# Designs tried in a protein design chat: VH-VL binders against Flagella basal body P-ring formation protein FlgA (flgA). Part 1

No score or structure here was measured in a lab: all are predicted.

Target 1, 205 residues: Flagella basal body P-ring formation protein FlgA (flgA), of Buchnera aphidicola subsp. Acyrthosiphon pisum (p57418)
Amino acid sequence: TVQKFNFFDLNKQLNIFLKKEYPLNEDSIKIIIHTPLKKNIYCRKPDFSILSNTHNLGLINILLTCSKQHYYLTVEVQSEGEYIVANRKIPRGTRIKESDLKILIGRLDVLPNNTYRKKKDVVNRISLREFFPLQPITSFMTRPFWLVKVNQQVTVIINGNNFKMSSKAKSLSNGAQNQNIRVKTNSGKIINGIINENGEVIVSP
Structure headers, positions and changes below count from the first letter of each chain, unless a header shows other numbers; antibody chains aren't numbered by Kabat.
F, E and O stand for the ipSAE by ESMFold2-Fast, ESMFold2 and OpenDDE, each averaged over both directions (binder to target, target to binder). V2 = 0.75 x the mean of E and O + 0.25 x the DockQ between their complexes.
[cut] marks letters that were taken out.
The coordinates of atoms that the task and the answers printed are left out; those that the model quotes come from them. Centres of patches stay.

## First folded at step 4 (VH-VL)

Design c10 (from c5 with heavy chain T51D; framework fv_clesitamig)
Fold by ESMFold2-Fast, scan of step 4:
Structure c10 (fold): chain C 205 residues (1-205), chain A 120 residues (1-120), chain B 110 residues (1-110)
Amino acid sequence: as target 1 above (205 residues)
Amino acid sequence: QVTLTESGPALVKPTQTLTLTCTFSGFSLSSDYYMGWVRQAPGQGLEWMGDIYHSGDSTDYASWAKGRVTISVDRSKNQFSLKLSSVTAADTAVYYCARDYGSGYWFDYWGQGTLVTVSS
Amino acid sequence: DIQLTQSPSFLSASVGDRVTITCQSTQGISSDYYLSWYQQKPGQPPKLLIYAASTLQSGVPSRFSGSGSGTDFTLTINSLEAEDAATYYCQQLDSYPPLTFGGGTKVEIK
């Protein structure tokens, strides 16, 4: 029940703790302890907690609790993995294609926050700025491709038992395929439906 | 107002066991610290013997000291003790106790030292 | 185990001189936090002088300074005073146990 920590043992325990806290980056996590530790720390029931926001990479603060003693540790969480960059110059307002993207492998902790890690999450989105070759792409630099725009006149298809009705309505918001959207008819009624692949609003009971 | 004071015999015969005590005052027992023992043979440098965590639950020794040295704590007396068995003339030295405190990785306070002579 | 070698073993200098003492490690010290310097005057216990390679202990005169990283560390006395006659030791605990000290450098005043 009683444990003794040295620099090697503490590093192993921190790796186990942090891999549990960062499961998506488990195989690529490297931990560097920047706060010097005493030769040995003797603990009956050691406990760790993250003092910074969870799932942040880079420098973080960790509290090590040994009975009633507290140790404040600064550790560097390095992660290496796949991330998405622009394969070419992409003009602002472009609907991003798979050929516009390239997968690189490198240090994730030095990249801008919210850098995309999978092509499928970037393809078909709209660039909000000009991208340069090898530039990491973040979620703040893109928006969904809207099949329906706010105030756009759209076709509403009402599917019922033994009938199909279509009418025109104004969209009350932007919307992408498979998203719920509210539209307003000429009579002032608000209808809720789902956007299909053609930008039509499907209403079903 | 931190003080450390070593005490024990000034003369020990070969093959006997040397027992030294370090009495301390001026800091809390609930604080995180280690107490170390360091010796210095006449005209020689500093030689680390071992450390003990303040609770007594963990001890570390120099490789030559394993099997010969035992460090212990007596909380009721605010004392740390060193026992060195099977002494020889090579164990003649000034013996110091020293504190390694808090987040430090160094000895911030030392006792005045006690000279132990091993002779027949 | 990490061994520390100090150079020179002995030096004699005049009041006002700049004195430099070197401590060499057999292996790279991973952080300067694990290297400290002590001053020992004749008949007295060692006194902590510098910790974390370059941080001056409270109450120690500003003429003392430390520097270095990796395998080479230096203690400097910018302007030697008569009271600085002592033996100086470096100490590491990057590789522990054992904690080790350098062999010492004796500084005498001319």
Scores: ipSAE 0.000, ipTM 0.435, lowest interface PAE 12.0, mean pLDDT 83

Design c12 (from c5 with heavy chain G104E; framework fv_clesitamig)
Fold by ESMFold2-Fast, scan of step 4:
Structure c12 (fold): chain C 205 residues (1-205), chain A 120 residues (1-120), chain B 110 residues (1-110)
Amino acid sequence: as target 1 above (205 residues)
Amino acid sequence: QVTLTESGPALVKPTQTLTLTCTFSGFSLSSDYYMGWVRQAPGQGLEWMGTIYHSGDSTDYASWAKGRVTISVDRSKNQFSLKLSSVTAADTAVYYCARDYGSEYWFDYWGQGTLVTVSS
Amino acid sequence: DIQLTQSPSFLSASVGDRVTITCQSTQGISSDYYLSWYQQKPGQPPKLLIYAASTLQSGVPSRFSGSGSGTDFTLTINSLEAEDAATYYCQQLDSYPPLTFGGGTKVEIK
């Protein structure tokens, strides 16, 4: 512990640390230190660690280690940005369309974890709950629209330079458009491919 | 400052209709807000009665409340009202109105509560 | 309907103690977003403490924290103060309607 620093220096170091820990929010992070610290802390190489099993925005506990000294900090990580809410009441089991969604701008740190930030990530998914107007939509509230269901017989298309080969296979899992899926052919072979918009499994050499 | 104030009769006779009003200030009704009614019998816990969307177009009620409870909004007076029909001694409680920030679905502000006693 | 059971229903503790209150749901709550905690002092309305299971409401002291997911949720007061004497309630909105509250936990200071 050979270097002294104050709240300004500590805040700067925490900003650098937290921007690295929250790369998706890097440009919008605002940090508030709630724990009072003594003005003169001598620390040659400060080391920070987040004392939680998740990297959530909002109030977090950070351990600051300075040589042989340990400090417990309560820090508020704020972030502001765009997020997706329901534009109208959406019943359970609805295939979500763009007109069902609205973009709002606000504090991301007070929203539920995994709140969607872009409409494209929500459109065509199935609602697992009833949504109310202006309710934030999270990934836990939706599931992919299954174009292929487990044990369903599907068409496998193998595209080569000058040929298209198609065969029948049984899907080994549920799958949505553009998702990787494994299928078992009638000959017993297991093939990995990508589901297209028609529910066919495309295999590229 | 956000404030919610319940008003209505302190005493109601059995079989009558209880009418309570919640007057709010410090915020404007917008698509972001719902208003809920929660009651608490003496010495007991909290019991949700119903919630209304600011426009009045969507109202949800507890199962026991369907057919007995009507919640309405009067935007011109900044008021929400609760009507509970055919009251009995079991309806004796402190009645609270509470604001639900519509994009969040929890009650961030509560009225002080009004005690209603049902007796003859 | 989802029912919430709080444990214990009553506790008496000393200033400085760490207090833990649990809330168990009869069904898995699909998102932390739908669980909140309230504090009610005698003669006062409930006050929101924690929403989305773990997010502290503005103005609430940092000694309060919430955790949990699925069917098990916890409210912790890491160093009890005299002003914390109150009844605490959990609340869910995952199965709606109805919105339901737990039965409450009364905390008294020795």
Scores: ipSAE 0.000, ipTM 0.399, lowest interface PAE 23.5, mean pLDDT 82

Design c13 (from c5 with heavy chain G102D; framework fv_clesitamig)
Fold by ESMFold2-Fast, scan of step 4:
Formats: C-alpha cells, sequence, structure tokens
Structure c13 (fold): chain C 205 residues (1-205), chain A 120 residues (1-120), chain B 110 residues (1-110)
C-alpha cells in the first residue's frame, strides 16, 4: 500500500525514532529539524537511520529511506540535565572530595564528551589537570585513586542478617572505592566483594 | 529574482484540449520545489487544480481534475505544462502557475495568470 | 476534505479603520503551520501575506497580522490603507490533497 505522509506525520515518526536512539530517561530532549521534511511523500516503508556511527547530541545527519527515494535531513538534538563541574580551583594531582564538586543543570549537548553526570562517579578520583570553578569534569581528566593495592592485606567484612564478622585476605588487584574486587583468604579461598571508603572489602552473602 | 510566466491560447473551443505552459527563472529545479496550478473563474474564488514535484515523480490533482488534467515538467526548457481535456464553458478562468517550496506549504511566487475563454 | 468558510464575504471600510476577517475550518487544523493568507487585487495574481497562521511574509506591511489555531483563524489590518482594497483568501494544507482555499473576503474602501 502506498502511503502519503504530511510534514506532521513524518515529523512525528522522526521524533519517535530520535527519542528511541537517544533515550535520556532523566533529561529533557528538544529536537529541531533544520532540513524541513517534504509535505507530501509517497512511502510504503519509511525508515530513518543516523549516518554517523557515533550517537552524539547536537547536529546530527539523518537518512530517510522511503521505498526507492532517499532524503537527507539535518536535525539538532538538544538535551538538558544535570552535570558535574568543579566547585573551586582543583590543583593537578588532587584527590577529589564531594565539596570540590557542584551539580549544575543545563544544556548537555554543548558540553565536552564524557562529562560526568553524578558526583559519586567523580569523588575519590585523582585530577590529572588543574580545574577552574564551573569547569565541567570529564572522565578523561581523572584517574582512579587506589584504596587497595594488589597483594595488600585487607579486612573482609561479611555482613549477614544476624551477624557481622571480619577476616583478613590478600587483594588480587588494585581497587578503588565502590569497585568489585577479588581477594584470597589465608585458607586459599577466593571471595568477591565491594571496596568501601576505608579500603575494606564488603561481602553480602 | 523568481519569475513565473504562463502562456497558451486565449480562446479554446468546447471539447478541445487546453494546453498551458509555465516558464520559470531565478531558481534551479535541482533544488526541492513543487509547482502548482490554480484557476479562478470570473468573479469566483481560487480553485486548486494540481501540484507536481520538480522531478516529475509525484503529482497530485483535485478530485474533479483526475482524468482530465495532466501536469508535467520539461526541465530542459524550464517549463511546467498543464493539459486539460474536454473543455466546457465551466473551464473559462484565469489560470495561474505558482511555486511552492516544500518546507513552506504555501505558494510564495505566482505567475501573472492567463485568461482562457471556452467559447464556440 | 477540510473546507474553509470566510466571513464576512464583503466589507466596506474607511482608511484608518481596523478590519478583521475570519476563516473557519470544518475540521481542526493540526498545526497553525498549515494555514496561510493571500491578498488579490483586481487583475493581479494572489500575493502571499501570511504563512503559518501568524508569520508575515517578507515585504508585507506590518499593519497586517494573523492569529488563531484549531478551527478559527483571523486576519487583521490594524489601520486600513487605500491600497488594501482587495479580496483576501485563507488556505489550508493540513488535509492534502486537496489543498483548499476559503471563499474570499472582498474589502472595498469608502
Amino acid sequence: as target 1 above (205 residues)
Amino acid sequence: QVTLTESGPALVKPTQTLTLTCTFSGFSLSSDYYMGWVRQAPGQGLEWMGTIYHSGDSTDYASWAKGRVTISVDRSKNQFSLKLSSVTAADTAVYYCARDYDSGYWFDYWGQGTLVTVSS
Amino acid sequence: DIQLTQSPSFLSASVGDRVTITCQSTQGISSDYYLSWYQQKPGQPPKLLIYAASTLQSGVPSRFSGSGSGTDFTLTINSLEAEDAATYYCQQLDSYPPLTFGGGTKVEIK
């Protein structure tokens, strides 16, 4: 069956396609079409595809395939949400504290790629460069701070419903806070747990 | 500057086929445009007849025009043509060609119109 | 098909008057983007005045304005000039094909 699509029908389908490709659950998305869609297009199976291999915000090139016809569209995907900036001047080599960070709400599509969205992902990391107030922090600008080093003796805390017990084990890798880590007990048993803020390994059976 | 000019006979006899041409300048059909034909009987309002995509791949006609009207494009001459078959006195009107940019959904430029009288 | 009814069909007004012309559709127009207004002077082709219900075409005097949504649209001339004697038509392209025009409103100057 040949289908006629008006601008509004194609715009609706394009918006559905774009929201599916950019599913930002907690963020608002605004889509602006810079290349207007045709007001009448004869289609049987309209398909949209992103010409870029990377799903970025901002200006995006879209291919609309309608049976034997091809249309090239330019759209702007704007997004607004929370992101993390420096709350003060942070010198290079600093172990980042929560008080060093500030949450701002604003346009995500104009920020550098890999800008952090949550404080918990930045806290306790080491700055690889100097940050200035209000500067967005990206994952490329930080590295993990090791709370546990390979072969280090660590305290393992087993937290059960009716008990809490601790024992000693040797770490099998470097590990940062909230990271999953494998440790080897004196008996040779390997246990998997999560590193807490004190460098202890928490096991929930 | 965009220019549209209609040409064709001023007088046509009943039962004959009316052929009108619209010659355009000031824009390229390699861009996306639609061209429409609209007519106006003496003392009456505007009546849309049909629209054609610049490539000629898609045409739409008013329901009364289907079977009687054919709109076509001649890119080599920068022309659109309208053929209306089996004319009657009811087809006496001023005929306009008009350009519609596909993103506009309106006619932004019109020809001056050509009066066609159907009379024996 | 969407049909457009204009009122009044005829009006006579003086230079300096505020004139309003209405266009009513038989079905809700899904977006004001699909409604336009044209001016036609005797012996001349129609001229685009307003598109997307309220956007003034380049070169059209600011005394013209459009408003409305859904089924009711209005063209206003805030201070009529002698050169505004013409027939005005609304046009829809929401239900296409066919593209339809209103019946027209003839404006005469006293």
Scores: ipSAE 0.000, ipTM 0.416, lowest interface PAE 20.2, mean pLDDT 82

Design c16 (from c5 with heavy chain W106Y Y109L; framework fv_clesitamig)
Fold by ESMFold2-Fast, scan of step 4:
Structure c16 (fold): chain C 205 residues (1-205), chain A 120 residues (1-120), chain B 110 residues (1-110)
Amino acid sequence: as target 1 above (205 residues)
Amino acid sequence: QVTLTESGPALVKPTQTLTLTCTFSGFSLSSDYYMGWVRQAPGQGLEWMGTIYHSGDSTDYASWAKGRVTISVDRSKNQFSLKLSSVTAADTAVYYCARDYGSGYYFDLWGQGTLVTVSS
Amino acid sequence: DIQLTQSPSFLSASVGDRVTITCQSTQGISSDYYLSWYQQKPGQPPKLLIYAASTLQSGVPSRFSGSGSGTDFTLTINSLEAEDAATYYCQQLDSYPPLTFGGGTKVEIK
């Protein structure tokens, strides 16, 4: 290093900046600067900004401002972690089971956007297409499994502090477990509740 | 081994320009260093004035110092200079030059300081 | 601009005492590596004591330690010695320019 801005200072400051910009990946982030430093970068403290509004992993462009001079840096933001892949061939329209899934550990920055990172977020969803073994599973490839269908008769459980009562009502929409749903009683009253694991609507007054 | 020495007038009249020189020895300007100027009024704390990259290509100043302070480097003489224009009694202080270790963002070496009194 | 406020501004303590000096910033400092501490004895220039909030400069006695993050930083002298009579300054370089110093804490020995 001859007569140029300190490379170690730049790398260290860029790491601090990027860990702040990627809080969900702070402990797993690794940064590679692909653009070499130029000899006429002379400033005490560089300023950084990400040129894209999307904080995606992988190759990004960063604007370095140094003493009124602007430099465009190509930086690779790598992150390693767990992600979910298909453990076997999964046909379209399948209700995904835990045994259909496998956790792999690897680079998250090379994966498709919205790749699932936890099995619990994929189990019991319906595949919208065929999956092949070791294929990463993304949220656009699945939909919720409806425990309640629109116009279905459902059991409504009113669960108070010291009482529990049940009645029948018609669902006004499709709904999955833990989803909020509106149902209509035979008297025409509309009740709001949360769907439990059995397809029942729980109401807490 | 490594030293910084300030030199310049001990007395300056109001409205004049104060010129101070910092001579360094024991290290190369090819190192990752900046040079800063810090002053201290009698009985007061430390006040940063400005910092210059060792090559002289970049200089930063405190907000109040912009337009009044000029810092320069003469590598052939191993010297850094501070010029402070339009001095007033408020500029009476001990002036230090200090080596700013760029990779660490701190002053790791200080001159002994030179007292400058501004009076008529 | 980040301003640094030190407390107390003055303290008097005995040899062997544990002394703690606080440095508070008006804004969160983004990394501890932008905060340093200096010691200035009467008639002498400041001397770097601690950098990156907690790293001792070579040759500094182990009784000195630094800690903190964000807006609150502390300098501790675990067992005060007579030679520690001095004014201590914190310094930040996160918001730059300007680089700023705290107002100083004068430590006197009883």
Scores: ipSAE 0.000, ipTM 0.479, lowest interface PAE 13.8, mean pLDDT 84

Design c6 (from c5 with heavy chain T51Y; framework fv_clesitamig)
Fold by ESMFold2-Fast, scan of step 4:
Structure c6 (fold): chain C 205 residues (1-205), chain A 120 residues (1-120), chain B 110 residues (1-110)
Amino acid sequence: as target 1 above (205 residues)
Amino acid sequence: QVTLTESGPALVKPTQTLTLTCTFSGFSLSSDYYMGWVRQAPGQGLEWMGYIYHSGDSTDYASWAKGRVTISVDRSKNQFSLKLSSVTAADTAVYYCARDYGSGYWFDYWGQGTLVTVSS
Amino acid sequence: DIQLTQSPSFLSASVGDRVTITCQSTQGISSDYYLSWYQQKPGQPPKLLIYAASTLQSGVPSRFSGSGSGTDFTLTINSLEAEDAATYYCQQLDSYPPLTFGGGTKVEIK
């Protein structure tokens, strides 16, 4: 049996697909389909993919694939939500503090790509250039501040249901706060954990 | 403008085969759709008989209709045909052809209907 | 096969009244997408009113609305007009073949 789709079903499925591709956490998304479409599309299993290598807001090209059939769609993805800007002039090479940041609300699709959405993702990173007040901060403008460096001895904290144990291990890579890291114990075991604010590696089952 | 027109005999004798044709215009054969046949006995409700995919490659029939009903398509003439064998008085009804063009599972355009009376 | 039972079979109402027609399925319909409503006036073919249980067909007045899911579906006419005198049918295509229609609800104006 061939699967049948109407323009209305396509719009509904595109909304579901786009919310999955842009998990903007409670942001509103509005889609506008610019491509003239058949009123009906008959195919088995529909699948959507973004043709560009970047999942940007604004005008994007989407491929609808149904078994052996392909449909090319141009859609405009508008979004409104919170984003992070510099609260003051921040010199290059600065370890960014919470007081250096301000939350604004506005149209996300007109912002530079990879603009930060939450302060926690920016705090403790190093600025790669000078920021000016109210300038949106993107991931390209910052780098991680390494709390753990490769080959460094680190404290591993194992949190169990009714116990907390600590041991020493050697880090196998550089790591920043909240990043997953692999460490090698003196016994040769490799353990995965998450780096906390003190440069300790937290392991939870 | 989409139009569907049923044609065929108004009177058929018991045991004969009823043949109806639906002629359509106003839409392209390059668009995917199904053509269905639905009948309605005088004063009764709607009863689906069968579907055919526009290419003619696939047909489906109601359980009671299987073995008695054959639906076919002639793309060159823009026609869909229904054959109902071994008719009885119970087959007296208005017969509609209807298009399932829009998305899936409903009829967006119907023919005007043709009344077929089965009597001796 | 899925059978659809409409209630009431007949109703008589005045212009301006709110009327409600119910369609009950013998089995759960897996998606609202598979339920539609048609209007048939005497001597005319059926006309599509609502598809996907709640989506109004283009050109159909906004006084018509549909709702429901699973086994219970409803067609509502918020403010009945004289031109709404007709028989209304629900239709499913979740269990196919066959697709099936409800028995119809005849709406008459007083």
Scores: ipSAE 0.000, ipTM 0.400, lowest interface PAE 20.5, mean pLDDT 80

Design c7 (from c5 with light chain L99Y; framework fv_clesitamig)
Fold by ESMFold2-Fast, scan of step 4:
Structure c7 (fold): chain C 205 residues (1-205), chain A 120 residues (1-120), chain B 110 residues (1-110)
Amino acid sequence: as target 1 above (205 residues)
Amino acid sequence: QVTLTESGPALVKPTQTLTLTCTFSGFSLSSDYYMGWVRQAPGQGLEWMGTIYHSGDSTDYASWAKGRVTISVDRSKNQFSLKLSSVTAADTAVYYCARDYGSGYWFDYWGQGTLVTVSS
Amino acid sequence: DIQLTQSPSFLSASVGDRVTITCQSTQGISSDYYLSWYQQKPGQPPKLLIYAASTLQSGVPSRFSGSGSGTDFTLTINSLEAEDAATYYCQQLDSYPPYTFGGGTKVEIK
């Protein structure tokens, strides 16, 4: 059946779609539709999709599909909440501590992409460049603290049904806790495993 | 529209100090940007020299450049400058300034380059 | 102290050919995000083509694509055009400083 709806109905459906895509419980969210919409829009089966693989805040493009017709909408997703900045000057190559970080409250949609929201996600990472006080910290500005480095001799722990065996191998790449890694044994065999909190490689058959 | 333009002498004598200036427009220094200098000897690849943070005194230099290269910023003129001391024929190259976007960590805009020849 | 090695250093191909350039790092790059590709045409400055290993910069033709992870990265030109005659460079950011560029791959049209 043909579904008739006005600008108000479309706005309601779009808000429901966006709340499903952006379930930010601790933040205040405001949605603004910038595309001039026709007052009387008729659509048999309206479907919405965000035109990028990233659900960023701020200006976003949404595809509205009505049967065989496609419409491009520009909407602004405004959000206010907590984000992480540097509490002091942090030199390059520094393993970041909680005291190096400060929480600020403000508009999230105007911040650089991938700005950290929680201290726990930044603590123990390595700074890739120098940070200055009040500078927002993004995931692009840090890297994991590596427990295993390329060419490092590591302990491999093989867990079987009723046995546990350990051996030595050489790591083929850098790796952090909980990451998958490939190691090469003295026999030349390549084994895949997960790095544990001690920098050991765990293999489960 | 972002524009970067290098300026300085085209010819420098051995042992002198080379000074190059990069003038930029189309963006604000209140943004999180770094400015880099990259050079290219004739027929050779790209060689990074150093970068400077626009709002601070923080600079990074290539290992070979420490002690020879100084990068500075003049915010009031929208300029970044490079000084390279004790030049030799090996410093003959095209010199580029480039903008490093702080959140992205890539050189998104480059100047046109200025050829500097070191010769008597 | 991550070094980048590009292969081949020189490539001669015909218009319409599929061209692949490889970039190998001496250490595993921790995230695809820290690998970029630049194009430099004769007499021009380098131009950013791809960042985060696979993301096309705005305005770059879709015939260019990037892929890879860890120590092995590739730049592909799906169907070579005459205007693609240039030197291509990979760049890493994972071990900053320094910024490290590959040695470059010169692509010539036969």
Scores: ipSAE 0.000, ipTM 0.419, lowest interface PAE 21.2, mean pLDDT 81

Design c8 (from c5 with light chain L93Y; framework fv_clesitamig)
Fold by ESMFold2-Fast, scan of step 4:
Order: C-alpha cells, then sequence, then structure tokens
Structure c8 (fold): chain C 205 residues (1-205), chain A 120 residues (1-120), chain B 110 residues (1-110)
C-alpha cells in the first residue's frame, strides 16, 4: 500500500539508516538534515544510499529513493571523539615520537579529512612538513619510516624450500617495512623482495 | 662520491669562541638528511655534540652543549657550522662532522676531522 | 640517557682468531634498529661497520657480524685480519637526544 510520510517520519528512518552505516563506537553521533524534505511524500518503501565513495564525517550527500522518485539530501554527520595533535613544534623530516603527540577530545567532523585518531598510527612515521603545537595531524602530512634508503647496502635473504641464503645488494629506492623493493647486486642483477622489520630484503620463491 | 671536510682554527685561546665549518659535496640538497658534530679528546672516546636537520629548522644538542654550542646551516654554500663558546682546555679535541641520512639513525659518512687545541 | 658499556676495553688476539666485543645498555633498547657499530683506526675518522644491530655497511667484509637485542649486543669478527687492528664503538639512537657511544674496545694484533 501507498504510505504517507511527513518530514519527521522520513527524518527518523534516515537516522536509523545512518546509525547502521556509521560505527556507534563514539556514542556521540548527531545527524542534521540541511535539505528540506517535502511534507507530502508518499513512499511505499523509502531507500537511502550514501553517494560519497567514503563514509566521511561532516557534510554528506544522500540519495532517497521512493519507488521511481529520487531526492538528493545534504546531511551533516557530527561526531565527538579522540584525535591526535602535535604536542610541540615538529620540524619537517622528523621521525615522530610518542612525546611529540597529544590526544585531544573534541568535534571530529570539523577536523581535516584523514586526521589520525590513535597515536599508534602516527608514531614512527616521518613528518612531510612542519607541525605546530595543537595542529591536527593527517595521513597526508606523514610518510612511512624508511628502513631502507636509496643507494644503501642491504642484506638480501633468500628463503627457498630446503635452503636459506644471504647476500648483499644496493637498494634502488627508499622503502618501509612490508614494502616491495628492488635491489641491484654487484653483477648488475636486479632482485625484488619485501623489507622486514630489520631493514633486510626477503625474497621468497 | 660523498665528501665532508671540516675547516677552522687549529689553536683557540681560553674563553674565546671556536667556529668550525663543514663543507660537503656529492649529495643533493633535496635529500632528507641531518648533519651531526662529534668530537674526540686525545686518547678518549667519541662524544656527540649536536645534530641539525638540513633545512636548519631543527637542532638537538647534548645536555652539556646547551647554551654553549650553536649549529647552523648555509645551504647555498653546502656548509654546516658549529660555534662553541667560552672554550677551556677540556675542549681540546678532534672535531668531526658526519651525515645522518634522514631515517637512518646512524652516521654513514664522516669528515676527516680537525684538531683544535685550546691553550694560552 | 642510555649509557653503553663495552667489554673488554682492550683485547689482544692473533690473525685467524674469532673475536667478540660486547655492548651493554643501561636501559632496554626498544628496537635493534637503533644500535650501530663503528671502527676507528689511529689518525682516521670512524667508519660505519654495522647498522640496525646486524646489517653490514657497503664495503665491509663479511667476517664482521652483529647480533643482540634488549640490553646486550655483540660485534663478532669471525677470522681476525691484521687490518682489523682498531678501536670499535657501539652507538645508540633509541634514547635521543642525546645520541651516545660506548667507551670503545681497542683490538690489537699479536
Amino acid sequence: as target 1 above (205 residues)
Amino acid sequence: QVTLTESGPALVKPTQTLTLTCTFSGFSLSSDYYMGWVRQAPGQGLEWMGTIYHSGDSTDYASWAKGRVTISVDRSKNQFSLKLSSVTAADTAVYYCARDYGSGYWFDYWGQGTLVTVSS
Amino acid sequence: DIQLTQSPSFLSASVGDRVTITCQSTQGISSDYYLSWYQQKPGQPPKLLIYAASTLQSGVPSRFSGSGSGTDFTLTINSLEAEDAATYYCQQYDSYPPLTFGGGTKVEIK
């Protein structure tokens, strides 16, 4: 049957949809609908979908489908929680230490996209720019710590069935733990491998 | 080929300021590196004095060096400088500059060292 | 600060001998990555031998090896050569600043 929904009924269904789409981990999620919904919308079954490729906080676009009718809604998703800021001035090229970071509690939706939420995700990364005290740190402002540097000699460990060998080679690029890397031997041979926690290059069959 | 060369006075009088310069070649200014100063008194071990990021934005000093040591960089000349104020006979040492390549946590290239004697 | 104590401070050995030098830290070093070894011959600057506790620097002979973790680290020369007469230093970067060196181990050839 055809069912009449007013603004508050659709708002309630949208809130239910968004709470299912976003984690409830932070307790404090508030939803504000900025696009007015028509008071006399008749839907047998309202269906909602998020048009963004990622579930970001803040302003998002939602498609409401009522049978063959489509409505585009702008919704603000507000959240509060922990986020990481610089505890002091951090120069460019610095390996970030625990003491360089501070946890603040506040509005997450007003922060730059990809702001770090946990210290463990920031510690040991390299700053790509200068950070100022209380500045939120984003993933775009850091890079992985390189265990292997371009033109450095590295130990290559070849793990095969029934054998294990080590040799020396020169790295052709910088690389972090678990990254694939190419190294060049004295003979000119290029070998591909994965960097382990000690900066060694592991080659598997 | 990477080269580092220290230069400065071989003899400094007590209470004066010692100024040393490290000139480098063989690597790019766009590279991610630090420059450190390490000294060695006659017959003694290695003693770290301080390290500066290549842009000059960050400098760390040994505890005893704070207030006495200033490290600076002049990228246009490919030079790093060390100033040590109020010298005494205890500052007589061979002074080395050494390169730390960003995320390396070690000094991969060292200068030949320059002997500085503090005497009246 | 992390202080590094090397033992022995002096040793005398013959060509072909296996030599071990130990480096003990006053605090646990959180990762082997922060421990390096240098060789210094009289009148010369220090030369990086090993970094990340066990990785040989380019051009360093394979007779040199490093091992260890936590508070105890070892530099081994598996077959001593005459050119290995030098003072060897360990270095830590875990508790930085300051960066600290061990007191050195002088190796003489009989």
Scores: ipSAE 0.000, ipTM 0.434, lowest interface PAE 18.5, mean pLDDT 81

Design c9 (from c5 with light chain L99W; framework fv_clesitamig)
Fold by ESMFold2-Fast, scan of step 4:
Structure c9 (fold): chain C 205 residues (1-205), chain A 120 residues (1-120), chain B 110 residues (1-110)
Amino acid sequence: as target 1 above (205 residues)
Amino acid sequence: QVTLTESGPALVKPTQTLTLTCTFSGFSLSSDYYMGWVRQAPGQGLEWMGTIYHSGDSTDYASWAKGRVTISVDRSKNQFSLKLSSVTAADTAVYYCARDYGSGYWFDYWGQGTLVTVSS
Amino acid sequence: DIQLTQSPSFLSASVGDRVTITCQSTQGISSDYYLSWYQQKPGQPPKLLIYAASTLQSGVPSRFSGSGSGTDFTLTINSLEAEDAATYYCQQLDSYPPWTFGGGTKVEIK
């Protein structure tokens, strides 16, 4: 009998793979395959892997395994989306305010690695560098601002069903907004909670 | 336990430079502190002058203070200082130092204040 | 520069009264997180009462409360006590310097 070979759509399969590997960029991802390959490749059960421990946008190397054969592909991963830039000159050592930040829309793959994409992830952090207007802000340029210090007395808010209770406790560690923290009550009990924007510890049953 | 204490001259002549020092205790400087200066003329309201990050790398000043005010920090002495140049009678005020410690954009502890009179 | 106007500049009230002080900004403050209230008694330094517009500082009595956003902020004392006789100031720390205080509201007990 005459056998009909199915053609492997490399671009389609690679798009599916990369959307799973770049979940933050899933809906904006576009790819360009730079490695020339045979037209209408037949491949049984293709397997892809990224050859780097970091999932950066831009040029990446991908290993395609097709049965017993291995292909090394150079692929350009493009993405467009929102990213955070400085809205004004921000001196080093500044606790960053929302008004210091601006959202731009553009190509993410040409930006420095670890560029922030949401204001909430930047607000209240400390700048480690001087930033200039329109400069993309990366996680390498900031550090956490501790809203709670070890041994600090903090307000604990217990949110239950149809009630809210507050008390005082001592923090057992440093903590930034949205971090989990352990506190010790006046009775000596240790409780876990999450630090809110006011440096209060929120406890949910 | 946290204390802030202002020190400096009580009397300064017009055109001279006023230098005030704030000595703090009850906490160690870390990457989280801002220290500020606020003044209050007799019978008037509060007026912010400037703020410095604990490392000394970043300062903010009131618009009127630009070119006249310098704030600096000396971590080894647990002190930060204010210099105000070319003083006039309008600079007669109680001067407060204040700390912003890890709790957000506000001053949680204040010094007792020091009265500075500018007169010939 | 953002300027803050407090109203009234002076009030006289009786123990047990509900007192309301307003603070209005010339520009919208981007977050209520940047608005604070201070209490100052004669001969004393200011004391932080409320930060982030509505959060009470540790040790401040629950009769004090704050609210508001944008251009309009309010400090309320729900049942005035004799020790509340003082001047109250709002402060903003938004956008860019200068950080500014309101003109103050003097509260006297009848």
Scores: ipSAE 0.000, ipTM 0.420, lowest interface PAE 18.3, mean pLDDT 81

